VH-VL binders against q0aze0. Designs and how they scored, part 356

Target 1, 268 residues: q0aze0
Amino acid sequence: MKIILVNNRFKENTEKKAQEIAGQLSALNVEVIIDNGLDEPYAGTVDFIMVLGGDGTMLRAARRYGQRAIPVLGVNMGTVGFLSNIEINELAEYLPLILREEYSLEARMMLEVAVFQQQSLLTRVFCLNELLLRSNSPRMLSFALEISGQKLEPYRGDGLIVSTTTGSTAYSLSAGGPIADPQLDAFIVTPVASHIINKRPLVVSPEREISLHLLEEREAIIGIDGQIKMDFGAENRVLIKRAPHPLLMVNLKAKPFFTSIDRSLQRQ

## First folded at step 14 (VH-VL)

Design CC77 (framework fv_inotuzumab)
Fold by ESMFold2-Fast, scan of step 14:
Structure CC77 (fold): chain C 268 residues (1-268), chain A 123 residues (1-123), chain B 112 residues (1-112)
Amino acid sequence: as target 1 above (268 residues)
Amino acid sequence: EVQLVQSGAEVKKPGASVKVSCKASGYTFTDYAIHWVRQAPGQGLEWIGGINTYTGDTYYRRKFQGRVTMTADTSTSTVYMELSSLRSEDTAVYYCARDESYYDYLSGYFDYWGQGTLVTVSS
Amino acid sequence: DVQVTQSPSSLSASVGDRVTITCRSSQSLVYSEGNTYLSWYLHKPGKAPQLLIYDVSTRFSGVPDRFSGSGSGTDFTLTISSLQPEDFATYYCLQALHFPLTFGQGTKVEIK
């Protein structure tokens, strides 16, 4: 059995804990690869991915490994979050279940994002939460949104978010988007500070293809899950589709989504 | 308008503690971590540590570990840095600065800074 | 700790000059997803530092295009194509990939 441990490079206790867990797993004849984000994603086959950290660390794991259809378990290190399932001090209790594959899986849709310059593909990335198009200057953007060949009226404002249902509680929520059940498959398209009063968030089929490009020369950035940033200019186009595979999240104990989000919003 | 407003200058004796505040406004408080950076007279910038305002996680440079405590109050959008067992070499201007975060991820650059708080430690 | 060294420690320049400041880290600052955790700051006496460039080459909002950043891995450069009066300041680079975060020692740009 081969397991990847994904940890947060900024957190000293997480690095030590990853080494401890790797030692324990190795003693059980489990091969362990540690991924702190510095190296390229592990290219070999693996049986399980264990994420030691908060939701941001899970998002990195999802971008790197989510398309491989491998079970991913979020192990919380004392951080508030929606994407972890167990606490670190519970790991010893659940480890036998993990090794015997005695758990259920929850599928979470992902985005496939392709960025072009003219007709050339610059990059293709996957993400669990969202793509954010935003201005990188005090000037508002003018941009075109096309949904499955249907050209909408131009957008004017600070930007746009294209989100999964998992991402509905992240940037999309802050911009006025709806809270969506993460078990639904849908794109949520949320304008950021639109100057057109009737531009509303859209909830569209995940079978749709969404494209964006600028109508004026402006300094803009596209952001992927708040972690990857890329310059976006008038010669660029971005294409967003449902990713081929959902992230397979391990469920070892019940954590109800709606109660968790309600409690989180009460704190805001 | 994004602003980070720090508390006023402090004069302390060796061995005392100082607590500096950094009040944020004009943005969603929990979308940014707050770091603390100091500059002693005639010296360069020195990173002390930071706090993730969403998770509550703290990051301290080892030389300050045990002497520094960073806390965040979301109800007032204020971050505090308390430095104890003050020595004369702690005399510096202390800055807070924000670092875009996404849950437990930190962007690692400081886009807006507080005006600075002069802390003088003298006998 | 990852060491960050700037060159030169100081320089004298006139308005209109091209100024080049270098920053060298003891370890690579490249993150596997392509971003590089290196930023540049301008600091004037009596004022807070201000961000100029992040991710090696991305100008912060409102920063004039005379400021540009370049580099890869361990070697980075800040260039001011035509120095203006308001640019006389101390410049710092910051690495934020490795804990603890470390600034360069600073480069003071003085009036010739």
Scores: ipSAE 0.678, ipTM 0.865, lowest interface PAE 1.8, mean pLDDT 90

Design CC78 (framework fv_inotuzumab)
Fold by ESMFold2-Fast, scan of step 14:
Formats: C-alpha cells, sequence, structure tokens
Structure CC78 (fold): chain C 268 residues (1-268), chain A 123 residues (1-123), chain B 112 residues (1-112)
C-alpha cells in the first residue's frame, strides 16, 4: 500500500507530525510519500491520500491529485474544517479501517478552468471550490458572460464567481450565493457587487460551459480556490466546465453538513 | 475604504508588557490574516508573526515565542499583539498588515498596512 | 531559515533613471503549482510600508506602470523604468514560501 501525506507550509509542527505518521505507517508495511508542496506532484501510482491540515490544504491536494480517482482523507490538525473528516488525535483509532479499506467515498464535482490568450491555451487548472474573476483596481469591470453559447447582457461590477456546490459556502456565499447540498452537481454563478441591479446568482447544469472575457481593458485577476492568481486582460478568455473526474472524499464518520453550516452561520 | 487603524504610541519600562491594537474596517475581517512587522531605529523590517482571523491559528517567529501573543476579536474586527518582558532592543515602530487568506491558506503578501505604533522601552 | 539578501544596500540616482534592485534567497522560493511567494515594498520615513509587487511580478492596485518585478527560483529583480521624485525611498523584498517569513535588509534609493 502506498499513501501520500500532504501537509501545510505554515504550520510549525506539520513536517514533524508528517514524519511521525510516516514512521507509524512504515512500521505497518505501508510506503509513504510526503508532499510538502515544494516539489511537483508525485507521478507514480498510489492507493490513498491523507491530507494533514485545514480546508485550504485539502483544496491544494484536490488540485494536485483530485483527477486521479484516488481516495482522499482530510485529517484536521487543530480547528474544525468543512472538508476534514477526522481529527489528528483520532487517526490511530481509524487507521485499521483505512488499511482494510473499510470506508465509504463521497464524490465531489470539480471545475476545469482553461485560460486563453488570443486563441492560445495559456493554462489548464482543476479546482474544488471556485473561479473568481475580480477587479484589481478601484474601477469596476465590464465583462461578457456566455453560458453554453447563450450570450447574456453585459455585466458591470467588481466581478463574478463560478462555483461548485462544495464551493457554495466559500466566496460564493460571501457574495450572496445560495448554500447548496454538496451532493448535488451544479455550477453556481454569483455576481460580485454588480451595478446592474437585477443580476442574480444562477444555478445551472454542470454540463454547461461557461466563458468570460473583458469588454474593456482593466486590471483584473482570475483566482482559483483563493490560492492561484492570474492576471486577466481584454486579450484573455476563460472557459469553465465540469472536470472529467470528481474528488473522491473518504467518509469514516457521519457527515453533519447542514448542522455544521447552521452553527457556522449562527456564530458570525 | 479599507483601513487598519492602530492604537497610539506607548512608553514602557524594561520588563513591562505592551498591547497594541489594530482595528480593521472596510472589508470582511475573517477573509484576511493580520501580521505584525516591526522596524527598530536604523534597522530593516522584521516579521514578528501573524494570526489567521478565520481559523484562529497563530504563527510566531521563534525569537519571539513565549513573549508574544496575538489575538483576534471578530465582534470588533480588532487584532491585538501583546509583547511581554520588554527590553530596550524592542524599541521600534510596530505595524499591522493584512494578508489575504483562504481558510488555512495565506497569500503571503501584505497589501494594506496600519499607520504604525511607536513603542519606546526606556529606563 | 531562508535568508534573503538585497543588492545593492544603497544607490544614488537621478529623476528619470532606470533603477534595478536584486533580491536573492538562500533556497528556492517555488512552491506548489509554481506559486512563488515574493513581494516588494516601498518604505518612507514616518509612513507605513506600501505594497508594490506580489507573486514576483503582479503589480498591486494603483501602483504605477514604471514598477515591474521579475525573476524565478532564488533570483528576483524590482525595476523602476524612470525614477520619479516620490520614488526616493527604501525598498524591501519579502519571502513567504517558507516559515518564518523573512525580509531582505533593504535597499535605500537616494537622490544623486
Amino acid sequence: as target 1 above (268 residues)
Amino acid sequence: EVQLVQSGAEVKKPGASVKVSCKASGYTFTDYAIHWVRQAPGQGLEWIGGINTYTGDTYYRRKFQGRVTMTADTSTSTVYMELSSLRSEDTAVYYCARDESYYDYLSGYFDYWGQGTLVTVSS
Amino acid sequence: DVQVTQSPSSLSASVGDRVTITCRSSQSLVYSEGNTYLSWYLHKPGKAPQLLIYDVSTRFSGVPDRFSGSGSGTDFTLTISSLQPEDFATYYCLQATQFPLTFGQGTKVEIK
């Protein structure tokens, strides 16, 4: 059995904890690869991915490994997260179940984002939460949105979010989007501070293709899961569609999504 | 619009503690971590640490570990840095600065800064 | 710790000059997916530092086009294409790829 341990760059003891867990797994005849983010993703075949950190670390793991149809377990290292399933101090209890493959999997849709410059593909990225188009200056953007060949009236405002249902509780929520059951497959399209008063969030089929481009030259940024940023100008176009494979999240404990989100909203 | 406003200058004796505040406005408080950076007279900028306002995680440079405590009050959108066991070499202008965060992810650059708080440690 | 060294420590220049400041790190600053956490700041006495460039080459909102950043791995450059009177200041680079975050020692740009 081969397991990848994914850790966080900013936790003082994360590297030490990863080495400790790797030692425990090696004693059980499990081969361990540690992914600390400084190297390219491990290219070989693996049986399981264990993420040591919060939701941001899970999102990085999903971008690196999510398209490979490998079980991914989120292990929380301190604070409660939405994408983590067990706490670090519970790992010893659940480890026998992991090694015997006694767990269920939840499929979470992902986005495929392709950025073009004058008909040439610049980059292709996958993500679990969302793409954000935003202004990088005090000036509002003017931009075009096309959904499966249908050209909408121009948008004016600070930007737009194209989100998965998993991402419905992230940037989309802050911009006024709906909370979605993560078991549903859908794109959520949420305007950011639109000056066109009747622009509402849209919930559309995950089979649709969404494209965006600027109508005026402005300083704009494309953001992927809040972690990757790219300059976006009038010569650029972005195409968003459903990724070929969902992220396969390991479920060892009951998922209290609705109670978790309810408590989170009440505490704010 | 976006502002970080710090508390006023402090004069402390060696061995005392100082608590500096940084009040945020004009944005969603929990979308940005707050870091603290100081500059002693004639010296460069020195990173002290930061706090993730969403997760509550703190990050302290080892030199200050055990002497610094950072806290965040989401109800007032205010971050505090308390530095104890003050020495003369702690005399510096202390700045808070925001760092765009996404859960436990930090962007690692400081886009808006507070005006600075002069802390003087003298006998 | 990752050490960050700026070159030169100081320089004298005239309005209209092209100014180049270098930042070198003891270890590669490249992280996941090509993310390179290097930013540049302008600092004047009595004022807070101001962000100029982040993620190596992205200009912050409102920063004039004369400022540009470039580099990769361990070697990074801030360029001011045509120095203006308000640009006489101390410049700092910051690495945030590895904990703890570390600033360069600063480069003072003085009037010639």
Scores: ipSAE 0.774, ipTM 0.889, lowest interface PAE 1.0, mean pLDDT 91

Design CC79 (framework fv_inotuzumab)
Fold by ESMFold2-Fast, scan of step 14:
Structure CC79 (fold): chain C 268 residues (1-268), chain A 123 residues (1-123), chain B 112 residues (1-112)
Amino acid sequence: as target 1 above (268 residues)
Amino acid sequence: EVQLVQSGAEVKKPGASVKVSCKASGYTFTDYAIHWVRQAPGQGLEWIGGINTYTGDTYYRRKFQGRVTMTADTSTSTVYMELSSLRSEDTAVYYCARDESYYDYLSGYFDYWGQGTLVTVSS
Amino acid sequence: DVQVTQSPSSLSASVGDRVTITCRSSQSLVYSEGNTYLSWYLHKPGKAPQLLIYDVSTRFSGVPDRFSGSGSGTDFTLTISSLQPEDFATYYCLQATEFPLTFGQGTKVEIK
C-alpha cells in the first residue's frame, strides 16, 4: 500500500506531524510519499491520499491528484473548514478502517479551466471550488459570458465567479450566490458587484461549456481556488467545463453539511 | 476604501512590552491574513509574523517566538501584535500588512499596508 | 532559511533612465503548479511600503506600466522602463515560498 501525505509548509508543525505519521504508517508496512507542494506531483501509482491541513491544503491536493480517481481523506489540523472529515487526534482511531478500505466515498465534481491567448492554449488546470474573474484596477470590467454557444448580454462590474457546488460556500457565497448541496452536479455562475441590476446568479447543467472574455482592454486576473492567479487581458479567453473525473472524498465519519453551514452562517 | 489604521507611536523602557493595533476597514476582515513587518533605523524590512484571521493560525519568525503574540478580534476587525522583553534593538517602525488568504492558504504578498507605528526603546 | 540578495545595493539614476534591479534567492522559489511567491515593493522614508509586482510579473492594481517584473527559479528582475521623480526610493523583493518570509536587503535608487 502506498499513501501520499499532502502537507502545508506554511503551517507550523505540519512538517513534523507529517514525518510522525509517515513513521507510524511505515511501521505498518505502508509506503509513504510526502508532498509539500514544492516538487511536481508524485507520478507513480498510489492507493490513498491523506491531506494534513485545512480546506486550502485540500484544494491543492484536489488540483494535483483529483483526476486520478484515488481516495482522498482530509485530516484537520485544528482549523475551521468544510473539506476535512476527521481531526488529526482521531487518525489513530480510524487508521485500521483506512487500511482495510472500510469507508465510503463521496464524489465531488471539479472544473476544467483552459486559458487561451487568441487561439493558443496557455494553460489547463483543474479545481474543486471556483474560477474568479476580477478587475485588477479601479476600473470596472466589461466582459462577455457565453454558455454552450449562447451569448448573454454584456456584464459590467467587478467580475464573475464560476463555481462547483462544493465551491458554493466559498467566494460564490460571499458574492451572493446560493448554497448548494455538494452532492449535486452544477455550475453556479455568480456576478461580483454587477452594475446591471438584473444579473442574477445562474445555476446551469455541468454538461455546459462556459466561456469568458473581456470586451474592453482592462487589467484583470483570473483566480483558481484562490491560490493560482493569472493575468487576463482582452486577448485572452477562458473555457470552463466539467472535469473528466470527480474528486473522490473519503467518508470515515458522518459530516452533516447542512447543520455545519447553518452554524457557520450564524457565526458570520 | 481599504484601510489599515495602526495605533500611535510608543516609547518604552527596556524589558517592557508593547501592543500595537491594526484596524481594518473596507473589506471582509476574514478574507485576508495580517502580517507584521518592521524596519529598524538604517536597516531593511524584516518579517516578524502573521495571523490568519479566518483560521486563527499564527506564524512567527523563530527569533521572535516566545516574545511575540498576534491576536485578531473579528468583532472589531482589529489585529494586535504584542512584543515583550523589549531591547534597544527592537526600536523600529512596525507595519501591519494585508495578505489575501483562502482558508489556510496565504497568497504571500502584501497588497495594502498600515501607516506604521514607531516604537522607541530607550533607557 | 531562504536567503534573498538584491543587486545592486544602491544606484544613481536620472529621470528617464531605465533601471534594473535583481533579486537572487538561495533556493528555487518555484512552487509546483506554476506559482512563484516573489513580490516587489517600493518604500520611502516616513511612508508605508507599496506593492508593485506580485507572483514575479503581475502588476498590482494602479501601478504604472513602467514597472515590470520577470524571472524564474532563483533569479528575478524588477525593471523601471523610464524613471520618474516619484520613483526615487528603496526597492525590496520578498520571497514567500518558504517560511520564514524573507526580504532582500533593499536597493536604494538615488538621484544623480
Scores: ipSAE 0.668, ipTM 0.858, lowest interface PAE 1.5, mean pLDDT 90

Design CC8 (framework fv_inotuzumab)
Fold by ESMFold2-Fast, scan of step 14:
Structure CC8 (fold): chain C 268 residues (1-268), chain A 123 residues (1-123), chain B 112 residues (1-112)
Amino acid sequence: as target 1 above (268 residues)
Amino acid sequence: EVQLVQSGAEVKKPGASVKVSCKASGYTFTDYAIHWVRQAPGQGLEWIGGINTYTGDTYYRRKFQGRVTMTADTSTSTVYMELSSLRSEDTAVYYCARDSSYYDYLSGYFDYWGQGTLVTVSS
Amino acid sequence: DVQVTQSPSSLSASVGDRVTITCRSSQSLVYSEGNTYLSWYLHKPGKAPQLLIYDVSTRFSGVPDRFSGSGSGTDFTLTISSLQPEDFATYYCLQATHFPLTFGQGTKVEIK
């Protein structure tokens, strides 16, 4: 059995804990690969991915490994997040279930993002939460949104978010988007500080293709899951589709999504 | 308008503790980590540590481990840095600075800074 | 700790000059998916530091276009294409790829 341990770059103690867990797993005849983000993603066959960190670390793991149809378990190293399933102090209790493959899987849709310069593909990335198009200057953007070949009236504002249902509680929520049941597959399209008074969030089929391009020269950025950043200009176009494979999240312990988000919203 | 406003200058005796505050306004408090950076007279900038306001995670440079404590009060959008067992070498201007976060991810750059708090340690 | 060294430590320049400051790290600053956590700051006595450039080459909002950043791996450069009176200051680079975060020692740009 081969397991990848994914940890956050910033905390010295997470590297130490990853090494300790790797030692324990090796003693059980499990081969361990540690992914601290400094190297390319492990290219070999892997049976399981264990993410040691919060939701941000899980998002990185999803971009690197989510398309491989490998079970991914979020192990929280402190504060409970939306994408973690168990706490680090519970790992010893659940490890026998992991090794016997006694757990359920929840599929979470992902986005496939392709960025073009004119007609040439520049990059193709996957993400779990969202793509954000935003202005990188005080000037608002003027941009075109097309959904499955249907051209909408131009947008004017600070940007746009194209989100999965998992991402509905992240940037999309802050921008006024709806809370979506993560068991549903849909794109949520949420304007950011739109200067057009009636631009509303849209919920569209995950089978649709969404494209974006600037209608005039501006300094803009495409952001992926709040972590990856790319310059976006008038010569660029982005195409967003449902990714070929969902992220397979390990469920060892029931989590009450609706009561968790309700409590979170009361704190806003 | 994004602002980080720090507490006023402090004069302390060697061995005492100092607690400096950094009050944030103009943005969603938990979307940004707050770091602390100091500059001693005639020296460069030195990173002390930071706190992720969403997760509550703290990050301390080993040199300050055991002497520094960072806390965040989300109800007042205020971060505190307490430095104990003060020495004359701790005389410096202390700055808070914000670092965009996405859950436990940190962007790793400081876009807005507090005005600075002079801490003088003298006998 | 990852060491960050700036060069030169100080320089004298005139208004209108092209100024180049370099920052070298003891280890690669490249992280997952090509992210490189290197930023540049301007600091004047009695004032807070100000962000100029982040992620190696992205200019912060409101920063004049005479400031530009470049580099990769371990070698990074801040360039001021035409020095202005308000640019006489100390400049710092910061690496945030490796814990602990480390600043360069600073480069003081003084009037000739």
Scores: ipSAE 0.749, ipTM 0.890, lowest interface PAE 1.3, mean pLDDT 91

Design CC80 (framework fv_inotuzumab)
Fold by ESMFold2-Fast, scan of step 14:
Structure CC80 (fold): chain C 268 residues (1-268), chain A 123 residues (1-123), chain B 112 residues (1-112)
Amino acid sequence: as target 1 above (268 residues)
Amino acid sequence: EVQLVQSGAEVKKPGASVKVSCKASGYTFTDYAIHWVRQAPGQGLEWIGGINTYTGDTYYRRKFQGRVTMTADTSTSTVYMELSSLRSEDTAVYYCARDESYYDYLSGYFDYWGQGTLVTVSS
Amino acid sequence: DVQVTQSPSSLSASVGDRVTITCRSSQSLVYSEGNTYLSWYLHKPGKAPQLLIYDVSTRFSGVPDRFSGSGSGTDFTLTISSLQPEDFATYYCLQATDFPLTFGQGTKVEIK
């Protein structure tokens, strides 16, 4: 059995814990690869991925490995997270179930984001939460949104979020989007500080293709899961569709999503 | 309008501790980590450490480990840096600066800075 | 630690001049997925530092277009295409790819 341990680039405690866990797994004849994000993703075959950290570290793991149909377990290292399933102090209890593959899998849709410069593909990335288009200057953006070839009236404002249901509690929530059951497959399209009062968040079939481009030359950026940023100008176009494979999240114990989000919102 | 407002100048004796505050306003406090950077007379900028305001995680440069403590109070949108066992070489202007975060991810650039706090350590 | 060295340590220039400042790291700053965590700051005595460029080449909101960043791997450049009076300052690069975060030693741009 081969397991990848994914940890945060700046987490000293997580690095020590990753090495400790790697030693424990090696004693059980499990081959361990540590991924701290500084090197290229491990290219070989892998049976399981264990993410040590918060939701941001899980999002990085999803971008790197989510399309490979490998089980991914989030292990919380201290703070409450929506993408973690067990706490680090519970790992020893659940390890025998992991090694015997005695767990259920929860599929979470991902976005495929393709950015073009004119007719040429610049990059293709996958993400678990969202794409954010935002202004990088004091000026509002003017941009076009197309959904499966249907051209909507122009948007004017600070930007737009195209989110998965998993991402409904991230940037989309802050911008006024709905909280969605992460078991549903849908795009959530949420405007950011729209100048047009009647521009509402949209919930769209995951089978649709969404495209965005600027109608005026502005300084803008595309953000992916809050972690990858790319310049976006009038010469650029972005295409967003459902990724070929969902992230397969390991479920070892019941995750009370709705009660967890309810408590989180009461604390704000 | 984004602002980071720091507490006033301090004069301390060697061996004492100093606690500098950085009050944030004009944005969602927990969406940005706060870092501390100092500049000693005639020297360049030196990163001390930072705190993730959402997770509470702290990051300290090794030379300050054990004598620096960073804390965040979400109810007042204020970050504190306490530096103990002060030495004369700790005389510097101390800045807080914000770093866009996404849960435990840090963007790694400092878009807005506090005005600076002069800390003088002398006998 | 990743060391960051700026060149030159100081330079003299006139208004309208093209100014280039380089920043070299002891190891590659390319993070996974191609992200490179290098930013540039302007600092004047008695004032807080100001962000100019982040992620190598992205200009921060409100920063004049005479400022540009370029580079890859270990070698990075900040360019001011036509120096203005308010640009006489000390410039710093910062790497945030690896812990601990490290600044260059600074480049002072002073009037000729």
Scores: ipSAE 0.705, ipTM 0.873, lowest interface PAE 1.4, mean pLDDT 90

Design CC81 (framework fv_inotuzumab)
Fold by ESMFold2-Fast, scan of step 14:
Structure CC81 (fold): chain C 268 residues (1-268), chain A 123 residues (1-123), chain B 112 residues (1-112)
Amino acid sequence: as target 1 above (268 residues)
Amino acid sequence: EVQLVQSGAEVKKPGASVKVSCKASGYTFTDYAIHWVRQAPGQGLEWIGGINTYTGDTYYRRKFQGRVTMTADTSTSTVYMELSSLRSEDTAVYYCARDESYYDYLSGYFDYWGQGTLVTVSS
Amino acid sequence: DVQVTQSPSSLSASVGDRVTITCRSSQSLVYSEGNTYLSWYLHKPGKAPQLLIYDVSTRFSGVPDRFSGSGSGTDFTLTISSLQPEDFATYYCLQATHWPLTFGQGTKVEIK
């Protein structure tokens, strides 16, 4: 069995723990590859991915490995997030179930984001939460949104979020979007500080293609899961569609989504 | 309007402790980590550490390990840095600065800074 | 620890001059997703530092177009195309790819 152990880039906080876990797994004839994000993603075949960290570390793991249809387990190292399933102090208890493959899998949709400069593809990236288009200056943006070939009236405001259902509790929520059951497959399209009164969040089929481009030259950026940032100008276009494969999340322990989100909202 | 407002200047004797506060306003407190950076007289900027206000995770430069403690109070949107066993070389202006976070991810740049707190360590 | 070295340590310039400041790291700052965590700050006596450029080349909101950042891997440059009176300051680069975060030692831009 080969396991990728994903940890954050602040080595002192997680590297020693990752090495301790790797040593324990090696004693059980499991090969471990440590991925701290600094090197290219491991290209070989693996059986399981264990993420040591919070939701942000899970999002990085999903971008790097989510399209490979490999089980991914979130192991929380701090404040409990929405994407972790067990705590680090519970790992020893659950390790035998992991090694015997005694767990269930939950599929979570992902976005495929393709960024073009004129007709040339600049980059193609996958993400679990959302794409955010935002102004990088005090000036509001004027931009076009097209959904499956249907051109909407122009948007004017600070930006737009295109989110998965998993991402409904991230930036989309802050911008006034709905909380969605992550077991649903849908895009949530949420305007950011729109100057047009009737621009509401949209919930659309995951089979649709969404495209965005600026109607005026402005300083803008696109953000992927809050972690990847790219300049976005009038010569750029972004195309968003459902990724070919969902992220396969490991369930070892029941985690009630609705009571968890309800408790989380009380703290804000 | 985004603001980080720090507590006032401190004068301490060697061996004492100092606790500097950084009060945030104008944004969602837990969407940004707060880092501490100091500048000793005639020297450059030195990163001390930071705290993720959402997760509670702390990150300390190893030379301050065991002497520095960073805490966050979400009810008051305030971050504290306490530095103990003060030495004369700890005399510096201490700045807090925010770093956009996304859960446990840190963006790694400091967009808004506090005004600074002068800590003088002298006998 | 990743070491960050700026050059020059100081320079004298006149208003209207083109100024370039270099930042070199002992290790590559490229994160595997193409992100490079390198930012530039302006610091004046009696004031807090202020962000100019992040992610190598992205200007922070409100920063004048005369400031530009470039570079890759281990070598980075901050350019001021036409120095203004308010630009006389000390400039710092910061790397945040590797723990611990490290600043360069600073470059002081002085009136000639």
Scores: ipSAE 0.748, ipTM 0.883, lowest interface PAE 1.2, mean pLDDT 90

Design CC82 (framework fv_inotuzumab)
Fold by ESMFold2-Fast, scan of step 14:
Structure CC82 (fold): chain C 268 residues (1-268), chain A 123 residues (1-123), chain B 112 residues (1-112)
Amino acid sequence: as target 1 above (268 residues)
Amino acid sequence: EVQLVQSGAEVKKPGASVKVSCKASGYTFTDYAIHWVRQAPGQGLEWIGGINTYTGDTYYRRKFQGRVTMTADTSTSTVYMELSSLRSEDTAVYYCARDESYYDYLSGYFDYWGQGTLVTVSS
Amino acid sequence: DVQVTQSPSSLSASVGDRVTITCRSSQSLVYSEGNTYLSWYLHKPGKAPQLLIYDVSTRFSGVPDRFSGSGSGTDFTLTISSLQPEDFATYYCLQATHYPLTFGQGTKVEIK
């Protein structure tokens, strides 16, 4: 059995704990690969992924490994999160269940993002929360949105978010998007500070294909899960689809989404 | 619109403690980590540490560990940096600066800065 | 700790000159998905530092296009294509790939 441990780049909070856990797993004849982000993703066969950190670390794991149909367990290292299932102090209790593969899986849709320059593919990435198109200057963007070949009236504003239901509580929420049940598969399309007040968030089928391009040259950036940023100009086009595989999240104990989000909103 | 406003200048004796505040406004407080950077007279910029305002995680440069404490009060959108056991070499302008965070992820650049707080340590 | 060294420590220039400042790290700054956490700041006495460039080459909002950043791995450059009067300042690079975060020692750009 081979397990990847994913931790964040600031070692004071996670590196020592990752090494401790790796030692415990090795004593149980489990091969361990530590992914702190400095190397390329591990390319070999892997049976399980443990994410040691918060939701941001889970998002990095999802981009690196989410399309491989490998169970991914979020282990919370001290703060509340929506993507973790157990606390670090519970890990020893749940290890026997993990090793016997006695857990359920929750599928979470992902986005496939393809960025083009004309007909040339520049990059293809997957993400769990969202793509954000935003202005990188004080000037508003003017851009075109197409949904499955249907051309909408041009958008004018600071940008647009295309989100999964998992991402409904991230940037999309801050921009006025709805909170979505993570069991629902859908794209949420949320304008960012639109100059046109009749532009509202859209909830569309995950089978839809969404494309975006600028209508005039502006300084713009596309952001993926808040962690990857790319320059985006009038020569570029982005195509967003449902990713081929969902992220397979491990459930070892019940985590009630609606009461968790309700408590989170009350704290604001 | 976006502002980080720091507390005023302090004069301290060696061995005392100083607590500098950094009040944020114009954005969602928990979407940005706050770091502290100082500049001693005639020296360059030196990173002291930071606090993730969403997770509460703190990151301290080793030479300050044991003397520095960073805290965040989400109800007032204020971050505090307390430095104890002050020495004359701690005389510096102290800046807070924000670092876009995405949960526990830090972007690693400081887009907006406070105006600075001069801390003078003299006998 | 990852050491960051700037070159030169100071330089004299005239308005209209092309200025280049280099920043070298003792270890690669490349992280996941090619992310490289290297940023550049302008600092004037009595003022807070200002972000110019982040992620090696991305110009911060409102920063004039005469400022550009380039580089990869361990070697990075800030270029000012045509120096303006307001550009006489000290410039710092910052690496944020490795803990602890480290600044270069600074490069002072002064009037010739």
Scores: ipSAE 0.739, ipTM 0.875, lowest interface PAE 1.2, mean pLDDT 91

